# VH-VL binders against q47xb5: the designs that were tried, part 1

No score or structure here was measured in a lab: all are predicted.

Target 1, 225 residues: q47xb5
Amino acid sequence: MTSAKNVIVDTGCANLSSVKFAVERLGFEVTITDDITIIQQAEKVIFPGVGSAKHAMKNIKAKNLEAALQGLTQPVLGFCLGMQLMTESSTEGKKSSTEGNNDDNTSHIVPCLNLIPTNVEPLKAQGNRLPHMGWNTLTQVSNHPIFKGISEGDYFYFVHSFAAPISEYTIASCEYGSTFSAAIAKDNFIGCQFHPERSSALGSKIIQNFLELDSTELNQELVNL
Unless a header shows other numbers, all headers, positions and changes below count from the first letter of the chain; Kabat numbers aren't used for antibody chains.
F, E and O are the ipSAE of ESMFold2-Fast, ESMFold2 and OpenDDE, as the mean of both directions, binder to target and target to binder. V2 is 0.75 times the mean of E and O plus 0.25 times the DockQ between their complexes.
[cut] marks letters that were taken out.

## First folded at step 1 (VH-VL)

Design a01 (framework fv_adalimumab_6cr1)
Fold by ESMFold2-Fast, scan of step 1:
Structure a01 (fold): chain C 225 residues (1-225), chain A 119 residues (1-119), chain B 107 residues (1-107)
Amino acid sequence: as target 1 above (225 residues)
Amino acid sequence: EVQLVESGGGLVQPGRSLRLSCAASGFTFDDYAMHWVRQAPGKGLEWVSAISWNSGSIDYADSVEGRFTISRDNAKNSLYLQMNSLRAEDTAVYYCAKDRWELPYFDYWGQGTLVTVSS
Amino acid sequence: DIQMTQSPSSLSASVGDRVTITCRASQGISNYLAWYQQKPGKAPKLLIYAASTLQSGVPSRFSGSGSGTDFTLTISSLQPEDVATYYCQKYNSAPYTFGQGTKVEIK
């Protein structure tokens, strides 16, 4: 075992048990909790989510988790909505509204945790069906430690209608009508748009790489760069 | 402060070999892919070769495939380019360039080292 | 391989002018495009990545746009220090090809 204490943040979503089972199948113990003290003392934090960013952020604020999550210095891995909540904001609800001969865009921006300073926007699917649902390939993969044993062309499971664009924080990309960030990272915060807990052996490899990650390597990276 | 310093350039005759080095400092060298990019006098930039953080993935431009070999020594924070069977058209300033921890665009470059292939 | 073509090959403009440089890929590259500035006798410097994201420390007069095959670099108000050759570069897959460059000079 490389880590003694692992935590899954209780964001109030329905998929917490499936994430817990994915971790436990690898031989690691993990605790689901919304207790700030337990989260802060953990060696590894997993941050899952499904549903809307607006609902999830209300839940995080109601549980007084916002400041605690923003202050974490140990490795944190977000899945799907969890990755989106790590960004500065989501443009959930951004759409054109038509009234008279003038078309006004009304934008409803949901502020998120701002752990990784990029933003989530509607996926530009270019006529393809939304949500982007099913198996799809990583088109580019960085040398980030969570991708040990993962290559360009490997399949992961996606289900989403919103995505972060390609940016300096992108560590893997995917294409579905347009190219978007399949994973993003900044310092100790890592997010995957795909669902590792649903992505078979490759998804298990991502989770294993994260749980085996030496946190001192990330701290050394922060000091040197 | 990120620094990349190339060395090993010089004048060589066609058909001979030369080895370039790049000394890296100011970042965790073994976390990043590294690249060689060249520029012939008065001409544009040409990507030459890439090597992943663990040397597990290596790519070359068609113009140098089979003649050039990229390598790295992570313990020494050093990148290398072994250039064999040199041609006049290989005359260029060779730059060491750092990949981001993401996609292969180059956030830091060395000062370059000039390679002149002439009889 | 995907070819990267810039236009114009060179231009001369006055200080304060709006300068536009285009880059065209022979096949779609989504937004996997970076722009670099190279001043005489110096190594290139990254200006823009992901077609439109400005690198930290780069002046806001520089902007990028486009996706797929057609990309544009704009300098909203040309300054004397902007005299340089500008290169686009694709990075969706190897080879990570550069355009031929656009030389920008002051009149």
Scores: ipSAE 0.006, ipTM 0.429, lowest interface PAE 16.3, mean pLDDT 84

Design a02 (framework fv_adalimumab_6cr1)
Fold by ESMFold2-Fast, scan of step 1:
Structure a02 (fold): chain C 225 residues (1-225), chain A 121 residues (1-121), chain B 107 residues (1-107)
Amino acid sequence: as target 1 above (225 residues)
Amino acid sequence: EVQLVESGGGLVQPGRSLRLSCAASGFTFDDYAMHWVRQAPGKGLEWVSAISWNSGSIDYADSVEGRFTISRDNAKNSLYLQMNSLRAEDTAVYYCAKVEYYDSSGPFDYWGQGTLVTVSS
Amino acid sequence: DIQMTQSPSSLSASVGDRVTITCRASQGISNYLAWYQQKPGKAPKLLIYAASTLQSGVPSRFSGSGSGTDFTLTISSLQPEDVATYYCQKYNSAPYTFGQGTKVEIK
């Protein structure tokens, strides 16, 4: 059986080469896999994704990864859709980016992994173009260890039409017509709405901070926004 | 510098199949969502199907759902539309279109020249 | 599904005239509206997105306005090269529905 220290979860719904490259250029080895045993035995798990929550959850269930992911105790870092899949649910049952329209909510609800008790909703862009695409700043940043060397006003790359609202799990915020969670965390599960693998030196710092995490750092009281 | 070139159109009998291709160049194909749009002779534009940058999100117009399949091959910078159970009302020029986003929402910033599909006996 | 209705279906105007085309969504779509120009025998070209943002390289005589359900495309001084069919489109989510088009001709 092959063992790996660092793993990128292959949910079948993301092109993972850019994430693998981002990790490897920092001097770390990483394995892309959907093997439950390899994922469970890894020291660090990266959970990336783009696209729809519905398709991603179908792939996760087809690969029998749902229970395995829910049972992980080591640090897990999700990017973009990966962060969204960590929540209780997404209102993206069929892809929807309309703001303020709640008429069809029940048919649009996709149950997710429920690792962090918040929900994903259409971004309230208030007349600004969707998706929110491009460089934007973190408006508030907590004292979470993944943010070592990161400050309010630092730029990260975003590409999304759905977002988690501000909650007790928010560890960084961003504003695009409305304020939303740029990153969320609970226990060993950490999610970033932005794409660290596309965010230049600062994004590389987030990935490096995660890969260098000591498990004892996650057992301390977190300062949430 | 962005270029999209459709191919695969032609005359086909009702009930049969046809596969369209769209060859992309001048941009990083695997960073963007792609769409198929059609236009019947003398009629307006009709959106047909969408696929995200990684094939993780796929949508179809009600008129083609269950009959058409969109797919992409990022290694070949190519988009495809497999059209099954063709009907006379599928007769149209088929355009390949790009959005400036990884997901399918957004305006169609570049279009191909189109390929004509004629479904007739 | 949200319906997109354009008016008029066609119009004829003189060079230099102000031309107005209207697009109505059956439900609110905020500003997720694009306008396209299609000249005879050619593929469509993006003119305006986010209801009012002019695409790079498009002449300033074109402008868009509106939000929610009611949108307008204006050509402030019609030129011979503007003879085309114009389409609005919602693009926030599937289906990415187009209006039926407005044909603009010179008298």
Scores: ipSAE 0.000, ipTM 0.441, lowest interface PAE 12.9, mean pLDDT 85

Design a03 (framework fv_adalimumab_6cr1)
Fold by ESMFold2-Fast, scan of step 1:
Structure a03 (fold): chain C 225 residues (1-225), chain A 119 residues (1-119), chain B 107 residues (1-107)
Amino acid sequence: as target 1 above (225 residues)
Amino acid sequence: EVQLVESGGGLVQPGRSLRLSCAASGFTFDDYAMHWVRQAPGKGLEWVSAISWNSGSIDYADSVEGRFTISRDNAKNSLYLQMNSLRAEDTAVYYCARDYWGSDYFDYWGQGTLVTVSS
Amino acid sequence: DIQMTQSPSSLSASVGDRVTITCRASQGISNYLAWYQQKPGKAPKLLIYAASTLQSGVPSRFSGSGSGTDFTLTISSLQPEDVATYYCQKYNSAPYTFGQGTKVEIK
């Protein structure tokens, strides 16, 4: 019999050691698991990911995690791809080299978990290099509880080629050729496009704010960007 | 156990055609995209072609487009590569490879079949 | 098209040595990078995907790192059975280009 207060979901798609160590450095215990019962009983769930949305969704479905994740009522925090998987869908572009094929020749849409009703699309970098890689600032920051002690102009580490646009679910923004959602939230589901586990003291603050979060704080109205 | 077995390779004259087959077993073939990858003697790996689970999406490397045709028969658990207008530069071991859950990297490979295009 | 360049082209090392192989993409590919091991006369075997995730059954002495354009495969303690050519491969969008390979031999 295994139980855990804090859980990192093992989707099979990410190196989870850096996330585990970031949590442990704050004095919290955390378990990496793909066990549905342990995930459902946890007080806090961290949902990290790297790689493609298509591959990650295949692994989530193969592990029977899709319905379990959609049914979580405790706070859930996604990092990078984890945030993207919380959306309705991700767009992955692919050109067919086969002449005369007028079906399936330029785009692929990957259905995701649909926890937050926005979509992920290629970042409109306007001539800047992709991926958007390195330190960049939050241009707007809402009053969401995970941002306690975080301000506009604070630096976080990003590495991504796809982004969610600004929407009613945006709780922080960033600019890299165009403005995109640095973080999104709906109810108990929170996603960060940046990597808190790589973002020094400020990233540690995001993780700490999340792990100390009371679910009653998520029932309050949030300021939209 | 997942197995991919290539066949159809051999010695062929320039300008001729050859058809490669790949027999799949140990998994639900029609759930997976499939690829052909080749390797010239003493050289590195070169991706050749891809086909989705339902044949709705097909891609080719520039070096073979217009000459090679990838196809599959899901009822027979088989993948094919029709090679036309063969050139000396097409001499290679041809591998059948299974797409890892639609990601376009390869978790299982066949043992390969050698195609030699002689002059 | 995006080029994948590996370095070195070949190396010789002793059993127990730390071996590092690099792979560079001419344009950003995020973490859509896989590593393969090919032993003489055999088909390639998947080692790593998503730049850093070990395939099931691969020994823990293998690790991958990197993102964007620069990637590394490390063998922390080289064993005789690791003699092979190692290939990186970009994926997610066609063409699914391989690096030219790095041959690893024991001294």
Scores: ipSAE 0.000, ipTM 0.419, lowest interface PAE 16.9, mean pLDDT 85

Design a05 (framework fv_adalimumab_6cr1)
Fold by ESMFold2-Fast, scan of step 1:
Structure a05 (fold): chain C 225 residues (1-225), chain A 122 residues (1-122), chain B 107 residues (1-107)
Amino acid sequence: as target 1 above (225 residues)
Amino acid sequence: EVQLVESGGGLVQPGRSLRLSCAASGFTFDDYAMHWVRQAPGKGLEWVSAISWNSGSIDYADSVEGRFTISRDNAKNSLYLQMNSLRAEDTAVYYCAKDSSYYDFWSGFDYWGQGTLVTVSS
Amino acid sequence: DIQMTQSPSSLSASVGDRVTITCRASQGISNYLAWYQQKPGKAPKLLIYAASTLQSGVPSRFSGSGSGTDFTLTISSLQPEDVATYYCQKYNSAPYTFGQGTKVEIK
């Protein structure tokens, strides 16, 4: 069994090559793995994803990763779908009522990892087209350590139709018809709705800030991490 | 305006090689993944190959793997398809297509060239 | 590899009719599905991406729905200029496979 300092969780739902390349270009070694022991022993865990929350959660459960991920105490950074999987639930498949079907509030909810107690909902684009695709700015940025050298007005790449609302867990916001969480965090779990691996030099800075992160900088006692 | 212009098609004998080119204009070429799609006479569309914005990710359809090579030259805004060991079944109109998303494959192909005909005849 | 099954292979309808074309993936592809229109002798044109998002300039009579494995393209009121072959395509990961196509004709 090989140990690894930095890992990318292989959930089977993402093209992981671009994430691995982004990390390696910064001079860090990183291992793609679904091995629970290697993930648990890592100093930093990156949790990327694209695609369906329903499909990703099925794969996570099939690999016995659900409990393992929920028990991680080291810093964990999720990208896009990875951020969404950190929430309590996603309504990614939720649709308006159709012929012969009830619009049941719970029928299309996908339970996720519940690492950060917020939920993913359809983006309120207010007439703008979905997905929200392209470069857009962070409208508010907290003092969270991953944002060292990042400012309001900085551009990141987004591609999504669903988003977490503004809440006590929001560490950066973005506006696309309505304001939503560009990034969320609770304890050791951090999620970005944007794709740092595809967001040029600023995205690389997010990844670098994360990989250089001292867990004590989260301003929490070790027992709470 | 966005334009993609294919060239290099023609009549070629089985077992020989042909190189297709696609000249791109009207957008920042090095921000987008590019694709080759073909269509045999009277048949449907078949995706052939894809290359990411930086050439870091390259994929091929099983039917052409090991025979075709996709490449790009971002300084020249050009996409290429080197076709080796050509077979009669490779006869098709070859289209150059632009991915609508930055860096990778998250949206459909928003712009297509007019196509160039490749005929492989015994 | 994920298989894309499109149905029907052809259909004939009258001007003003509602037309429905179905596309099925053998495995989940989320909303990474596009629909294309191809007229004879022309390159395909993107109609819909992300399963349900209309491409700029596409008439509102076109709509897409579905997620995961089952997808539908609907033309709410068929017009003469809509005579074409329609293709679905998955684009979540390689291979970026197309369906077989559905030829739409006016009777």
Scores: ipSAE 0.006, ipTM 0.447, lowest interface PAE 12.5, mean pLDDT 84

Design a06 (framework fv_adalimumab_6cr1)
Fold by ESMFold2-Fast, scan of step 1:
Structure a06 (fold): chain C 225 residues (1-225), chain A 117 residues (1-117), chain B 107 residues (1-107)
Amino acid sequence: as target 1 above (225 residues)
Amino acid sequence: EVQLVESGGGLVQPGRSLRLSCAASGFTFDDYAMHWVRQAPGKGLEWVSAISWNSGSIDYADSVEGRFTISRDNAKNSLYLQMNSLRAEDTAVYYCAKGWYRSFDYWGQGTLVTVSS
Amino acid sequence: DIQMTQSPSSLSASVGDRVTITCRASQGISNYLAWYQQKPGKAPKLLIYAASTLQSGVPSRFSGSGSGTDFTLTISSLQPEDVATYYCQKYNSAPYTFGQGTKVEIK
């Protein structure tokens, strides 16, 4: 009956409206904002999802949002780039870097919010085409509340060239030449490498699970991959 | 809030062994790589050894490889450095340091190891 | 192994001066470079990582730049509390080699 007060953080990146529409079609109200007070007082916060980690981090710092975002205690969900911003750092290749040249095929590092202590690195595609673009399955799925009604073998939409490796923070995995984290979580911060807003009924289920999430469910010890 | 406290330093004769400990508090110890860094009196910093959060990856400086062993006990929030076959050139203040984004964001106060006859 | 060389080994400047310290890697290390400040009798403190990113709590007068092999630490307006030895460090892979240090003193 009552919709929770939900916020999408305006990181200055493209396609914020796609995420807004995905939330609204489920019957929830949501506001796109960069206002610290509004973000801190929201019941749910979403970090959206397409573009450059370098550009997003520059915008976050320019708007003085870094400390406020790091201090959030309510549930936070990141989509694709939003997940990458939650990590310690995102590695960007020569094609995405505009500052100096990388040597010997080494990528530049972009420091991120460090909410979940893992890193985003070039995807080890083992000869498969990059970006990893299209539908692919979750190979392992934890018992995290975000996955209510989601099973191993379920299809989600991916479009990325960089990924977080498997770690103690992995709550779902995917394979594309190598195994990587399809989703990660620590405390109130949850990130999905896939795009729930583009993943049909199953993606909508992830968003619904998040918006209906009780904060007490995140205080329990969760099984990780 | 974050604290790293080294112990176990002292005077030791060449060829003998010594074990250093580092007690960590104020952060989730098993989330981070840990490092040992040393500094000889009046000299610069020298990285000695690193251990990943789960002990799955361990590295040593060439100067200590085969003589020193790094280890950790995540249940006790403790880092260790077992130093064997000590030499005069191992005389230094030994720092425990917390890894973060591959850099070292917090350091202990250091413990002095003096190797002399 | 990659060598890390700092310049100068020591410098003296006046309060309010712009101070620059350089660090050179013998091979490319992308932006995997950190800067540390060590005051007499104290443990080192992280100032900058990823060549140009300030650690939280570090005054804005400190800045870092560079990529590949050549890196610079700048103090835009030197303060008395900045008297220290400054070290660069590569961290693209082991070994996590430090430069030899640059001692900064006030005239």
Scores: ipSAE 0.005, ipTM 0.450, lowest interface PAE 14.8, mean pLDDT 85

Design a07 (framework fv_adalimumab_6cr1)
Fold by ESMFold2-Fast, scan of step 1:
Structure a07 (fold): chain C 225 residues (1-225), chain A 119 residues (1-119), chain B 107 residues (1-107)
Amino acid sequence: as target 1 above (225 residues)
Amino acid sequence: EVQLVESGGGLVQPGRSLRLSCAASGFTFDDYAMHWVRQAPGKGLEWVSAITWNSGYIDYADSVEGRFTISRDNAKNSLYLQMNSLRAEDTAVYYCAKDFYSDYGMDVWGQGTLVTVSS
Amino acid sequence: DIQMTQSPSSLSASVGDRVTITCRASQDISNYLAWYQQKPGKAPKLLIYAASTLQSGVPSRFSGSGSGTDFTLTISSLQPEDVATYYCQQYDSAPYTFGQGTKVEIK
């Protein structure tokens, strides 16, 4: 019988090998799969993504994963695009303000999984270069269990042109011309805009904290930012 | 300022190999997927291959699958196309192109490098 | 593989004319379509992505419309510098196929 304690969801758009390596170097076994039954039975689900929210959502729907992902009750951790897919929508077709796109009368809103009721929009970089690429600090960090051993001022690796704004779901913030959500969470769903698999020892700490997470630690008394 | 420069094209005999390079400058290379697109003399555009920013996903046109290998070296801001078992119908100008916002539209193109496969 | 068919293969029009180029996909590609302009001896230039979103720096006389299988590129008032071959490309799924191209010339 095929069963897996830790799963990486195969959405067809993610760098699954780098995420798998990041997990395995910590001593955990992990299975890459798009099998609904295996995903539902897993103790921990990692939901990575790179690329376009439009293509990722198309692949999720084509694989009949949408309802299955929405029904998960175990801890789920999304990386980068994976975090963005957890939101209500992404405005991926809209040019960033830094690009000066005055002729864009069309904003393509991509409906996402709506696991965490916030939205992804172009990053307001305020004259800074887009994408926001490289090492940057967490400006505020909540007491969420995923941040055990992580402090304000710690560096993580970011590569993005779109971001979720600060909201009641924000568990860590970052500043790049404007303040945005570096991580968001609601119940069992946790998303990081940064790339833990590329963030050296601190990124490994995030992955370690997640894989060791007891779902009872996701209590409703935790204070978000 | 943003620029892509292809190199490595030339005349090769059928059945042999050739490696194309593309040097990127003026943008953060490892933030974008990259494409190879070709155009035979007097003909239209044909998409050849794509590679994501982290090399996690790679796609090929059916006409080159199993013969061509796309790769990238982000430390060197370089994209490559290893072309094996070349055929006369592979004769084309090969363009390196940058993906636009992960939408698979291509906003920056190189000048192209000519590959001629002939006996 | 998804086949992309453009119509017409070529056209000749006068400066100031409205020009429409059609692109048809063999299956539903939603709005995953881009339009490119290629002038003789030069690399292609992105005009429109996501079927209808104009690329920054492209003149407003260019517009795109359509979804599903039927798409159009319109030049509202043709200018001499618009002489080029125009290509549609689907990016719904690999291989990301191009149409055969439409050559636009001035009468």
Scores: ipSAE 0.000, ipTM 0.454, lowest interface PAE 13.6, mean pLDDT 85

Design a08 (framework fv_adalimumab_6cr1)
Fold by ESMFold2-Fast, scan of step 1:
Structure a08 (fold): chain C 225 residues (1-225), chain A 120 residues (1-120), chain B 107 residues (1-107)
Amino acid sequence: as target 1 above (225 residues)
Amino acid sequence: EVQLVESGGGLVQPGRSLRLSCAASGFTFDDYAMHWVRQAPGKGLEWVSAITWNSGYIDYADSVEGRFTISRDNAKNSLYLQMNSLRAEDTAVYYCAKEGYSYGLEFDYWGQGTLVTVSS
Amino acid sequence: DIQMTQSPSSLSASVGDRVTITCRASQDISNYLAWYQQKPGKAPKLLIYAASTLQSGVPSRFSGSGSGTDFTLTISSLQPEDVATYYCQQYDSAPYTFGQGTKVEIK
């Protein structure tokens, strides 16, 4: 294996087999890899993640993937934490003492890949319990190609305590005590806060739309939220 | 203390209907998705249905879809299961279950169950 | 549907013994796995979620491990009150399927 059309980036902290199965079920081949050359040569890149932005960024840097990901020009789709890693930073809180000697690391801010100029902050749940967990609707949906066949009011699966606010990069919104970005995009980088690989037929539609995406469709003028 | 109390079970003939209720206390009911899980006598656990906190998303096991209807009344802290066109294979103890916080979907609290017997 | 298979179906051990129960998923479920204990005539009780996180109030002799498709529940020192049927459950995707159960008895 020297090249692959579709790749899933192996950041070392994601449910990669579930994502691979979701893609393969649609009739597409996909390779899980942390090989910079294979990632750079792929036609489509899926960037999933679960857990802590701090640990994910540490793994990305340890694998020398940071610069490679920042330089990608083909379509890239991030899921959940993968979307959050595409932003400038995540306000994840202070480093826990249970994670070892942390006398010098008291920062609440985790620098991320800075692919889309927005930030992740604690979800303003207005008394609702965190994490925001379970099925919830998209309240606004742009005309972005990944939303072909997706409508306002459609249900997707969420599990998160942090979110990107509404901004010029928002392509879908969701409400859970406050309104936040369910999906964001800039140029070739697209991120979904929800988990398409767990969001039934509608989630499969997002993945299919992405894999069928013609790169020229990203050059069309899109309606922003 | 979290408590879930089921009621409404009993003996019912095939083809008839029965409505189960679950009374919840000790937590903010309208913050959590709720589930029904059943267990046939001497058998294992089978997930039946789920409803989100706002009733916006509802799901069913294939075996009951089209026959059972899950609903909730957040003002009364109550969960319901309307069971129509009952079959002998629906005979089971029906448990009300609450979703957990952390990763969601794990059932952190269960009621004691209510027995439904479908027989002539 | 994701199929969950437990092994063994039943087990007899002595008080103080280390007991292990395994659970296998037919596809990758990451760590979206819970373990439940059901004592005779009682409702199930959550022991472990996220494959390895102990539920509040559950004795420390219970532990869980595994990810992907293979999971293990361990009781480090079996007690008389641990006589029960144990179930694994995946909650990666609906329908949320359970294993067939493992009955634990004391010799």
Scores: ipSAE 0.006, ipTM 0.493, lowest interface PAE 10.0, mean pLDDT 85

Design a09 (framework fv_adalimumab_6cr1)
Fold by ESMFold2-Fast, scan of step 1:
Structure a09 (fold): chain C 225 residues (1-225), chain A 123 residues (1-123), chain B 107 residues (1-107)
Amino acid sequence: as target 1 above (225 residues)
Amino acid sequence: EVQLVESGGGLVQPGRSLRLSCAASGFTFDDYAMHWVRQAPGKGLEWVSAITWNSGYIDYADSVEGRFTISRDNAKNSLYLQMNSLRAEDTAVYYCAKDIFEYYGSGSYFDYWGQGTLVTVSS
Amino acid sequence: DIQMTQSPSSLSASVGDRVTITCRASQDISNYLAWYQQKPGKAPKLLIYAASTLQSGVPSRFSGSGSGTDFTLTISSLQPEDVATYYCQQYDSAPYTFGQGTKVEIK
């Protein structure tokens, strides 16, 4: 296939190859890079991530990618941690007392890219096991172009302990002890808490929908949840 | 270079306890989930337990749940496995294995393994 | 749990031969499959992930293919240092499960 210029941002993440494979199996070419000029000139930018927000932001700043990412005007799709880095901040972790004392239970706030004005906080799992790991359904799905052919009740693969709450930027929701944003969007920035690269045919459809977008589709007024 | 060095294996009687240690070097230990994988004599590989980077999530194979406890000390770059109520079928080489992710369940495969430590449970 | 079945259990081949090992998952795992090499007396070593991607430093004579439920590891020209037991592992869903292993020996 004749494909658009597609880029996966190299944020120092260990498993970028799974994302690359997910794109290539759809017939698109894609390049993993941390080169600012190549990223800026790409038609589509995929922004994956695993690990902690603190370490990822440190790597982004060390690679001088912060300002470059904030200035992107083409469509950008983040997966999992990539979505979380698009927010204003992440509450990265809470110390858990091993011996039952509460003296070490503190939260830490990590400033992120502030592309979508919401925040990431510990998932309110209400006694359910963390991380939220495995297949779960989208409980509400907006008419955003990324969701062409995707419906309420469709299964996606999740693995996370932190989540963005429901807000005006939510374009899909999920429930795991509480309701959280399965996907968020603002302008050209789109983030999925789930892993499309691990979510079978439906995840492939999300990636395909993204790679087939043009910028004019995102200039239209979006329907939020 | 990445190194994982296990210790603490040995001969132990059924019903007794044993504690395994794994010393990690050559990578940022607290950025990754860690696992124990075992191999009984003449058998294949069996995943035993996992712990996330911050100890916030821990899981066990059904065969060891309630008897084994995984833990880590990030300040010492060390992983542990406390094995209680040992059975003859726990006899195996126990490997310390590094995840590619900070969370167990993110599609875990193991890019580095220790040399293993032999645990023999016999009377 | 997802069951992983390897075939054959063992094989003997000559230096320079093409060796093929198969791995079958009890359900669709897409491409979430890794291959490991375990030489006698040594720890396993990652060879391949995502069904077909070679780990850095692995010789090009190793290749992986397949998707869904059926996967293949190929050694295009068997070398003496390739004598080992090979294991597949699915990482689509926990608990992560391994095949029973295929022992590769030289005639």
Scores: ipSAE 0.006, ipTM 0.507, lowest interface PAE 9.6, mean pLDDT 85

